# Designs tried in a protein design chat: VH-VL binders against q9p5m9. Part 8

Target 1, 257 residues: q9p5m9
Amino acid sequence: MAKVTGLPEFEDLHTKRKWMLNHMAAAFRMFGRNGYNEGTAGHVTVRDPIDENTFWINPLEVPFSLMKPSDLVHINSDGEIIGGSKMKYNTSGFAIHYEMHKVRPEVICVCHVHSIYGKAFSALGKPLDMLNTDCCVFYNNHGIYFDMDDVISMPEEGRRTAKGLADYKAVLVQNHGIMTVGTTVDEAAYLLSLMERSCQIQLLIDSATKVGERKHVHPTRAKAIRENADNPVGLYTAQQPNFLYEVACSNGELEII

## First folded at step 1 (VH-VL)

Design M07 (framework fv_mosunetuzumab)
Fold by ESMFold2-Fast, scan of step 1:
Structure M07 (fold): chain C 257 residues (1-257), chain A 120 residues (1-120), chain B 112 residues (1-112)
Amino acid sequence: as target 1 above (257 residues)
Amino acid sequence: EVQLVQSGAEVKKPGASVKVSCKASGYTFTDYYIHWVRQAPGQGLEWIGWINPNSGGTKYNEKFKGRATLTADTSTSTAYLELSSLRSEDTAVYYCARDWEYSGSYFDYWGQGTLVTVSS
Amino acid sequence: DIVMTQSPDSLAVSLGERATINCKSSQSLLYSSNNENYLAWYQQKPGQPPKLLIYWASTRESGVPDRFSGSGSGTDFTLTISSLQAEDVAVYYCQQYYSYPTFGQGTKVEIK
């Protein structure tokens, strides 16, 4: 395959599915390695390449760090298990993620984790400041979902989260965590780890305000970085070192397709 | 004292080129971008572009791209604006100005201006 | 391009009275990261280069008299001269630096 600079292309959709599932399992292993796991919390959904109205999701009881392609659960839009491992999965999580897939067909992958710095920053109720060049990927490119006083259904929470996400790549879910989307698993996973690191860096800078003044990236530069980051191939490529690391650590449980 | 001193007035014919200089003193020349701004008689201010004297990097207003060339000589602390294919509407006072923030900031010091007259 | 529009085009104000100049930008100049407005004001007298008066919408440049003040946020900005003096006769320009620099068309201040 000529996979020297671009996104992989597949003529056989079953091969594409296998590729997607290996990258999905690798993303979970990266999340686990980075401490983004919290019990049974956190979920990733991926639109199936063969039947675009069906989705793959992680099983409820498999640790992120041990995720295999064979563990993943294939479900239809009604939440019924139609293939894969057939293990129990988080139906509430799917209800929320489905709302993003429903309104934005180009969203192939939705990632959500209960990571430490994403949770901490989400409690501040404000957008990320442009304090380093890498976080400028999110400049005017992330939303906020503000939690409600009243209890609401999961589909309604999903609709409100989708509104907060708008046409952006990420959303801060107040008092809950972070969510990212992508046209590939790798894009969404890379953006999730980048958002977590951006939250961590800002919190570290805020803790050091007594010993220094914050220096912000100029808006002209921030805009240029964000516009350059509207590059799905580039974002896919940025995730490849993480993917390859997880394959190397998997002892044969992950495959390069 | 920070100063930007520009070259003297120029009279050119249509189609000619002009090169205006701006000599900086009183600060470290490579620490600040130099911008060029022009003002036609009785009109407002129009940004032409900037140069980073440290790297030689430049940015241009698209209206002037291909006709304006910004350069800098760090050994003499001098910035230059060269404008080619002059037209009568290029008649203006040309200013250099120092930006402290890097790229697109406000201008704390200005040169005295160079009047360029394009006439036949 | 960010378009800057000033009003009025000209002002005639009596000595000692207040002069107010408005500047409107086609998009917000308030940067969410630092909560600063990327707007400056300049004074230009005949035959002279522009002189910086105000930056960050409301910060007065060193050496500028305290009768000059800047206010506003986002898209609407004001330069105020609280008690006009004879030496304040000039054209005043607003300038954004949120993107590549653009200037308002200028407001001429004259003695009434």
Scores: ipSAE 0.417, ipTM 0.764, lowest interface PAE 3.5, mean pLDDT 90

Design M08 (framework fv_mosunetuzumab)
Fold by ESMFold2-Fast, scan of step 1:
Structure M08 (fold): chain C 257 residues (1-257), chain A 123 residues (1-123), chain B 112 residues (1-112)
Amino acid sequence: as target 1 above (257 residues)
Amino acid sequence: EVQLVQSGAEVKKPGASVKVSCKASGYTFTSYYIHWVRQAPGQGLEWIGWIYPGSGDTKYNEKFKGRATLTADTSTSTAYLELSSLRSEDTAVYYCARGDYYGSGSYEYFDYWGQGTLVTVSS
Amino acid sequence: DIVMTQSPDSLAVSLGERATINCKSSQSVLYSSNNKNYLAWYQQKPGQPPKLLIYWASTRESGVPDRFSGSGSGTDFTLTISSLQAEDVAVYYCQQYYDTWTFGQGTKVEIK
């Protein structure tokens, strides 16, 4: 996707926060619409634009499909609620997500869901094969976190997840699901849905290997596609149709800023 | 082009530890598993464990848990196997081998192997 | 653990004749979701590391001569050398990678 005009820019950081929270709520609505919800599991964290050592996270008991900006919880680096809706949230999930934000300041958003195909593929303990053009943004651009037999602390799990993520845009969390990061909510949310679809497509292809030969995208082409597709502006733009659709479906609960 | 080059032969006393290195070249070191396999003289192959250098994650054969430690230095593209509390039964050729990053299933077969490091444990 | 058992332990075959090596797993290494057998074959010559010959039970590694072929599914697998050459004298190992990694005990192939 070559030609885009750039990311939105805001002179007022309070307006930027409002924009961010609307896109965050829209991302949850998209996840719910796509069936990525699993009970109270799954969380998105977003670095606050005014106080960049504080974060926004979803509350435990609000369905993804009904998420409003006013439902989101504002917390500091210690996990203390400092604003927003002040509802209970997943403190273990924050401890894990915080480790990604801590080591990579450019990571504004971390998305994690327990979606069907992400969970299924994560159980294989293997990176994605480059079996279609769209998944090539993940070519040598996603890692694996291998689950341990023993129980470890959540901050330690977060640190190990951050190592698995490395400098990449996504990580497959063995027996758990998928996690993506972005410089915007939209980037991370788009990458998460793309990873889920990529997992689904590979499982479908693997189940059909008797009817045809698997044809991988050539490594040179896969690398070129990744270098072109892995850009913040293009990934933000790719998410906009989803954002606009969720705004249209929100019955006035979401705003375009 | 892909090469795994291991450190030279070692002679150790029972109770000592040994650290074997495996230097990778010709590919992106952080994108592939490194497995360790040993072979006692005249015997078959026995899997010890793997490390994924990109994450630092490791998995061990239960038989070697507590005695084997797998590490990797991404700045030098080198993987290490350290085996402690050596016994005469640990006398073997130790191999590193690469698991393919891109494949169609969960676990990998081993496409490239190091030349092997003979570790002799004798008193 | 999945136990891999090869037969025979040793095999003497005349040059140009067919060599057949069998490998049996204690449980199925066929993954039903992708319909693949997690089974590989390696060749090891004296003083050398093992060399990959076959993966996914029947896929020949690049550069491996056409005389080598793999077959079988589930628990019973075969490596066939259609016309034995002098350079094929080696020990051959099967390996499962379905649940961790275990190897057969090896089959030594010699010329009569």
Scores: ipSAE 0.000, ipTM 0.407, lowest interface PAE 17.2, mean pLDDT 87

Design M09 (framework fv_mosunetuzumab)
Fold by ESMFold2-Fast, scan of step 1:
Structure M09 (fold): chain C 257 residues (1-257), chain A 125 residues (1-125), chain B 112 residues (1-112)
Amino acid sequence: as target 1 above (257 residues)
Amino acid sequence: EVQLVQSGAEVKKPGASVKVSCKASGYTFTDYAIHWVRQAPGQGLEWIGWINAGSGNTKYNEKFKGRATLTADTSTSTAYLELSSLRSEDTAVYYCAREYYDILTGYDYYGMDVWGQGTLVTVSS
Amino acid sequence: DIVMTQSPDSLAVSLGERATINCKSSQSVLYSSNNKNYLAWYQQKPGQPPKLLIYWASTRESGVPDRFSGSGSGTDFTLTISSLQAEDVAVYYCQQYYSTPTFGQGTKVEIK
């Protein structure tokens, strides 16, 4: 398992699992509230704290905005349901996410959505420009996976997506969407929403290019911002306002552990 | 009823090009990929390539890259295979076949469940 | 390129008897992350296009009779017809879709 300093610590791993599942369900509710849902597309996988070779994933037919901890499906590395909800889940999506978990053991959570601005920006086939300070956490810290004419199987798609992710925190999947990773659910979820907003902001700036000159954050400043912002405790903390909001809106279906 | 109906037999000279059509009906054309597979007389099946009807993305068998072109017209629900620089070895029945390709849930492959009737292409001089 | 090899090339079986066709891939078509074998079986009768029988090595296509079953994993696969009927006379092909699709050479099943 990955160790993160400054996060909640749990003596009992069952309590840690309960904490994790509530944060996972809250992340889905945030994604749904922000319009990141596209039919049954999109999935989050989280490595289990008790058995690190097993994972939690969302079921296919539960809306993001209504996700409860009890809806989540517990699966082993072969994709067999071993606990949680017994609802059907996206087996192809798990195959892709598993490649990230397999190559990078410190990755606890992988988030993937087919959001509007992520899909739009991914079609441009280029990395984010550093056009505001908030997006600088992605400075030289996100990859691009190009949809190529020779990818037709899920195993190959998963391996290529993992390669595009490399050692970064995010990947833009061409014509598809956004993927982010984290040492916690909160870290990955925050990075995903930040990437979506960063894509939106750049598209807005690109649409207004005749009103003024595009001013980029200088590379030295962008590097300094990334080095400060790309930390597990800070990213976890940044997600807490969103988590608390979803708990408040859940009518008792989400719990603060 | 779900059907794929192909164009009629063609006779071509070596060096010519042929364009075979495959018209889909009874389902949402853009939810499926169309594969092209050929079969020489008395021989087995050989995969040529695949086109996603919704996106227009294609994938080719390396043996046919540069000679085969796959296209799809969503307004008529018709897929096309164009094969150029024909040789006598290209004499075969050419089949189109659909396969489910749902990008919303990930790319699921369920085998080629519906096939066209085949188009015989004869290359002779 | 994954090479698919079928055995036997031809098989003569009496009506009501069991027919067994083997298919071997040059490399594994099992994806460990989802535990699925990317292997299909097709039936082709003279003058007709192929018909899908089995996908993911053992899942029967809708409308395919129970006498057809697929088994195996990794590199070695079997199609079994438990009780051959006259209508089952055909050439049978295995196909992998783990990478660029490739077919076996076919096995002709005929009545003794």
Scores: ipSAE 0.000, ipTM 0.461, lowest interface PAE 15.0, mean pLDDT 87

Design M10 (framework fv_mosunetuzumab)
Fold by ESMFold2-Fast, scan of step 1:
Structure M10 (fold): chain C 257 residues (1-257), chain A 121 residues (1-121), chain B 112 residues (1-112)
Amino acid sequence: as target 1 above (257 residues)
Amino acid sequence: EVQLVQSGAEVKKPGASVKVSCKASGYTFTSYYIHWVRQAPGQGLEWIGWINPDSGNTKYNEKFKGRATLTADTSTSTAYLELSSLRSEDTAVYYCARESLEYYDSWFDPWGQGTLVTVSS
Amino acid sequence: DIVMTQSPDSLAVSLGERATINCKSSQSVLYSSDNKNYLAWYQQKPGQPPKLLIYWASTRESGVPDRFSGSGSGTDFTLTISSLQAEDVAVYYCQQYYSYPTFGQGTKVEIK
């Protein structure tokens, strides 16, 4: 039986990889179902459990909503395809994501999407206000990266993004979208969808200018909520309803390992 | 008129317990938290904890956890601070205070007049 | 917890002159969400409980004379009495409410 709240543990690293790829494909299906896709934009990278200097990434031309584990591309740190589907992938996206993995070895997964509310809120150049209890996981736990007009290389863009991310779980990329990180695919995916909803809620509140005073979560409560909610096991568990739903909808193309 | 009226001065021996009362009037007692703050002679103000009279929920300063007990009686609109295992360094004026009318976990207004607790042999 | 440090411990000011009291917090009490400083100032006269003067760092409580003003943001705050009157002789305390409440050690204001 599956553990109720704990992180899965595997004796066999090939089984762990299979588990990871199924959760990764499910995350893409959730992103697609929620409309977080924009053409070929958006990437998830995941550090391989067998060779921790190699990564899995989505292929360029597969729709998020149809993603299968077999579609995922296995690459080395130089961006060379070494396994998986061997389809074309976004090399610029990998160059950026790699910088987060490189400076923070505990980061297993990096998620980035061009979602509507993430893009909209990122244009404001300010952090999230603590306007509901769920968004408090991001209280003093997300950065901002200001995209400039100057032409720079993708590795330099990645280094700047990593500095904006700092030691936090999320970064708002100005005029671009959101990026989240996690110790599991599920953690990073849950944080991404929570950030998108938090952006949406704040924009809805900001649009209700005549309804009354904005009531903020008190900083003592926001800190307590963040300290309780910002844990790998809890965040992994929060994503499981989404994972199970995508498995149920997959017509056998996703597995529970 | 909003008022907090505290019980009179107490003299206790080391190891005893003291229970200080704070009677509220002029407002809905269950709508605002009551805080307790002490002040040793010639010293500054030290927060002890708060009670929500509606729920009975409490929050304590870690320094006082296990020795201080905050309670409230809604039928008499009275809050209580009980401090056990008294030591000479517990000699202080003990104040109750209400949170502001508009915000919880905030500034304090009004304050009770204070209760002097003296711990001596 | 957040440590509040006042300066000076005491000051003597002539009647009608400006008195300035400083308060420093060990970490910021500016809440990024609402952009408010969670800081209050109290006046305490001998034998009396503290009396609220200022909240949100600069908002004067109803009934408090306009010679009292609060300023500052983040970690550094000031209480100013623009023209000291005889009735202003007291100890003044800053208090943060960003976390569980802590107070400065107090500043005694006396007439020169």
Scores: ipSAE 0.420, ipTM 0.757, lowest interface PAE 3.4, mean pLDDT 90

Design M11 (framework fv_mosunetuzumab)
Fold by ESMFold2-Fast, scan of step 1:
Structure M11 (fold): chain C 257 residues (1-257), chain A 123 residues (1-123), chain B 112 residues (1-112)
Amino acid sequence: as target 1 above (257 residues)
Amino acid sequence: EVQLVQSGAEVKKPGASVKVSCKASGYTFTDYYIHWVRQAPGQGLEWIGWINPSSGGTKYNEKFKGRATLTADTSTSTAYLELSSLRSEDTAVYYCARGSLEELFDYYGMDVWGQGTLVTVSS
Amino acid sequence: DIVMTQSPDSLAVSLGERATINCKSSQSVLYSSNNKNYLAWYQQKPGQPPKLLIYWASTRESGVPDRFSGSGSGTDFTLTISSLQAEDVAVYYCQQYYSTPTFGQGTKVEIK
């Protein structure tokens, strides 16, 4: 019903970087507005468009709701600060995110937050049930990482989390939370908020066990919905209302590029 | 004062089991991992495993897998190592130690140690 | 498992002189993603448990005198005691925590 747009294309990679950092800051503002903050926990990494083996990450000291593009920290694959705001960031969190970027070059953005319903559902150690049509993008399209007997260090934890992610768009990390990936910041951010809402909805349904029978989306329909919804353009477009809202609320601190 | 206090020396026969305790005080027991390390007479240090008291989750050195069992009781702030099917080569001082925990499993050292428990296995 | 090898096995040093202990790992314990070396040093005196001195290869634990320093990266590490004191007589162990924790065989430091 509305005009559908494609992904922005940029001939100048410096303009693409500016676009990417504004969308990254907007994603943090959305996460903060939705209460996904938990102290200094939670991080987003974005592969740089000019030097593809370098990454942007949030600083520890800036609240999600106040994030500006100028606050973001530019780091190399070794975690050394090479540009941006030069503030302290979560080095252990980067180590985990880097494992996803390393094994999947098409992953531009990795999002992770310690949100309430993601944490709660992750403790159940089971896949998300297809209980509404919107969550079907995750149908056979999210992994689960269980705490394993052979994981004892951050490097090994990162490798095992990446293995749990496999080729999917999300992973539920037992007792920790959720992580999502995307070919754009917008895709990963949209998927994160959708996963959080999907976890909330399932927990609400599970709490109402005596008032009705759980009705699942039929597997054939869930598969068809996933195949339609799991596309970079569609997922980018789905995030645009959130992006535009954060730009409008930013008092000029975020730009539409 | 942060302390780990272990149970007293044990003498066991081959084939028996031993259970060593480690009582924590002076910190929040569930905020840190408890590692177990042994040292045979005149030998170096050997890591057995760790337990997360908050979840009960454990990790073991493969050499001890199937013979060592790590448990923790949060109501008494006490960790336990049980070692079964004892052999003379299990004669050693057994230590518990507190490990720091970063974001996930990024422990960077064992900063507080128990005094050790001598376990002697003799026929 | 990663094998840790220390040298020398024993070292006799006069009071006030420098003591140097080396540690080699069979594979790198440097994690490139966070640029940290998963390497610690411990001091053990007879009849006592080990005491943490250094972690992340070069970070001194709180309360450890500044005469103790750690250096190195990847597979080659050094613990230095710049001016040996009587209370420093002990066995020193390196330990990796990059994978399943393993310790070096120990280096005994004694007064000459």
Scores: ipSAE 0.000, ipTM 0.479, lowest interface PAE 13.4, mean pLDDT 87

Design V01 (framework fv_danvilostomig_arm2)
Fold by ESMFold2-Fast, scan of step 1:
Structure V01 (fold): chain C 257 residues (1-257), chain A 120 residues (1-120), chain B 109 residues (1-109)
Amino acid sequence: as target 1 above (257 residues)
Amino acid sequence: EVQLVESGGGLVQPGGSLRLSCTASGFSLSSYYMSWVRQAPGKGLEYIGYIYYSGSTAYASWANGRFTISKDNTKNTVDLQMNSLRAEDTAVYYCARDYYETSGYEFDYWGQGTLVTVSS
Amino acid sequence: ALVMTQSPSSLSASVGDRVTITCQASQGISNYLAWYQQKPGKVPKLLIYAASTLQSGVPSRFSGSGYGTDFTLTISSLQPEDVATYYCQQYNSYPPEYTFGGGTKVEIK
């Protein structure tokens, strides 16, 4: 196993694509291991490094925990399959994710899951409180998308979600779950798992406040932590233990590039 | 401190065109949604449109085709180009910054407004 | 087309009174509603967003409530500086169209 301390660089874009697909499959395996899967819900989209107007997405019926790079589906901006495994994928999920990629060119990866604590916290319609140091990367760095009274199209929901995400790293999608973005797969995947844990911790604290008082991280300190932690290299590095673990458990199905 | 200052208002003939400008200070436009809202004398507020942080625009249905919003992140300005002006376009025009800490389309800061009078 | 109806169009009350202003949407808008205060000759100021969340720096005597189609702005103890026209605004439509109510003018007796 290699020790990763910086963002990798590639001279060959085909090698970069292979690297991205292995990290994408590993992210799904990590999500499955942590119980973030809910039927066919939950999607990761990744902008292709060779044709930046095309995207990679998970197939509908492959379990997160068994995801391989060869299972991933390559689609154009119209949602047409142009490569990869050519399996069916969630077209509604892509329509939503595409809106984030469309308005923010630096967003390479969008992760969305219907995880237990993300769903639970999203029903409260309020931002995350800064109740521990790890969650402070989200201090004034996550939005909320409020659910609608009526049914709307998926592209319209995507555009509203993109507005809720604004220029932040995460959005709480009311009654649905959480969505995170990153300049790498690893950044977005790490932020998603951190947001889920942050939601869990806050719900536990909310439950316990009847017998204790809350101690918030001071706003000045929370801001300083966020400014230090909201770093693409640091966030990429934070995900590497998970990536390396999934490679070790993959029985040769995942590759370190 | 955050400030928005509109300019470019004045008297214009029916059928004419006018360009309004909004100069922002205390923050970067590259991170914010910016909107235009107008208010006819003695009347209520009426939304015109916005420009995304990415540069994409959206307009109220009545404004689409006549009004165009653009921005220059280097100059930190947002412009509203108004064409085919009518007497009913007479109003004070405000630029406003979208408050996105909570994912809403609320306006946390407004400019002082600039008066546009469409009359012969 | 979504219409926002405010009532009353104007009211007069004494200092210290509890004042309520209502806003009705012609269609459901969940909690996507903001309240603005516009003092005479001044620009609008955001008071409340997401129907009930108070904007920072706004006095605690202001509160909002409601969901769906019926919303209320309450001033628990009217002060002289609260003389203004108050507007509700929905932001549930997409593409975003910020439909404002007709306004409620609040005056001191």
Scores: ipSAE 0.000, ipTM 0.384, lowest interface PAE 18.4, mean pLDDT 85

Design V02 (framework fv_danvilostomig_arm2)
Fold by ESMFold2-Fast, scan of step 1:
Structure V02 (fold): chain C 257 residues (1-257), chain A 119 residues (1-119), chain B 109 residues (1-109)
Amino acid sequence: as target 1 above (257 residues)
Amino acid sequence: EVQLVESGGGLVQPGGSLRLSCTASGFTFSSYDMSWVRQAPGKGLEYIGYIGTAGDTAYASWANGRFTISKDNTKNTVDLQMNSLRAEDTAVYYCAREWGYDYSYFDYWGQGTLVTVSS
Amino acid sequence: ALVMTQSPSSLSASVGDRVTITCQASQSISSYLAWYQQKPGKVPKLLIYAASTLQSGVPSRFSGSGYGTDFTLTISSLQPEDVATYYCQQYDDLPPWYTFGGGTKVEIK
């Protein structure tokens, strides 16, 4: 078995910020490489380690695949730019993400993308079925946000999304896509890509077989798998191959801290 | 953490009116749909109605016209106004929080408040 | 009008027994079913939603299964604290048309 390093610990919070921003930029590069792009949609927010009431977010006009730590925008809880690149960002996206951070202080990172299979599955308005062992990390660990309203403010949409997320790791946002949370950027990013692939697999199964012919993972097995897989160290570690790959592809623009 | 506390129950004569209140704490009240559910002594759970985040309301057909649900986001309170009460309305009344609109099960319930309709 | 039929209405079992409670919908509700536990003199508590998803903090001996019209709540090893009435609820229909089952009272012999 591979050695588990554990979560990095930092005595210097400026070093921790640098580490977080490099992992944040790498997550965007992974999302871009995987085609989780839809115009200027999609946001990652990260709670700052030095001032925990402030957040880092992506600028509007930088492609995910080219994201650098220096591109990231530092904002306060009111959405005012206080540091970083000072480029224009999506204020509506922040209003939505902020509601998750506000009600759950342990949530360091919120990831949201408008990916193909997440969007498709979110239109069904139902939870993910446990149809393979990899998706079982989401057993009792994801919610649904179903929106019956035609018009709603962004903060209210954020509050409803937080309601659907509850105390879990992921939420399927009706007609929008996937949102995941984590105690690290890596945890949230890994869960997002895993949810996207889980949605894809279920849609493939649904297209190939009738509903009554599907074989679900037994609830006892699903619970055991989730309890083993759903831990911050394990989820962080699972993302490291992706992080290292993006660093290798970055031509020196990303650093291992 | 999340708490819902009902008040206003008591004894009322047939044909009378009573207003129940439910005070919420530990969550962003304005973000949740709130429902009322009742339970007659020794009987099962019976849905009454809800109020949504936009202030929209809907009621079970038997409750429509007699019961009204309202909320006050500044006080974190949801109220149930009951009119033209009958002996069959004797029950414990619960307020309950809904998770999502079509994913609408009740993740937290209040302690309940007893309403007795009797002469 | 969607009717939820719950069976049995009551049962008695010994500590450590496997207990099974059934809920049937008059029409397909996909997986939009929740289970609640109500101990004597207490408020109902959510156990399971989406037919099979266990609510946080609920003991692992509780499990739910089913899809469409037939649903089951299972307690794999009955404990004294599990003495309660259990209710299913469909939420496939929009409010105010939620329907509860009639309840199953679980007692220890």
Scores: ipSAE 0.000, ipTM 0.362, lowest interface PAE 21.9, mean pLDDT 86

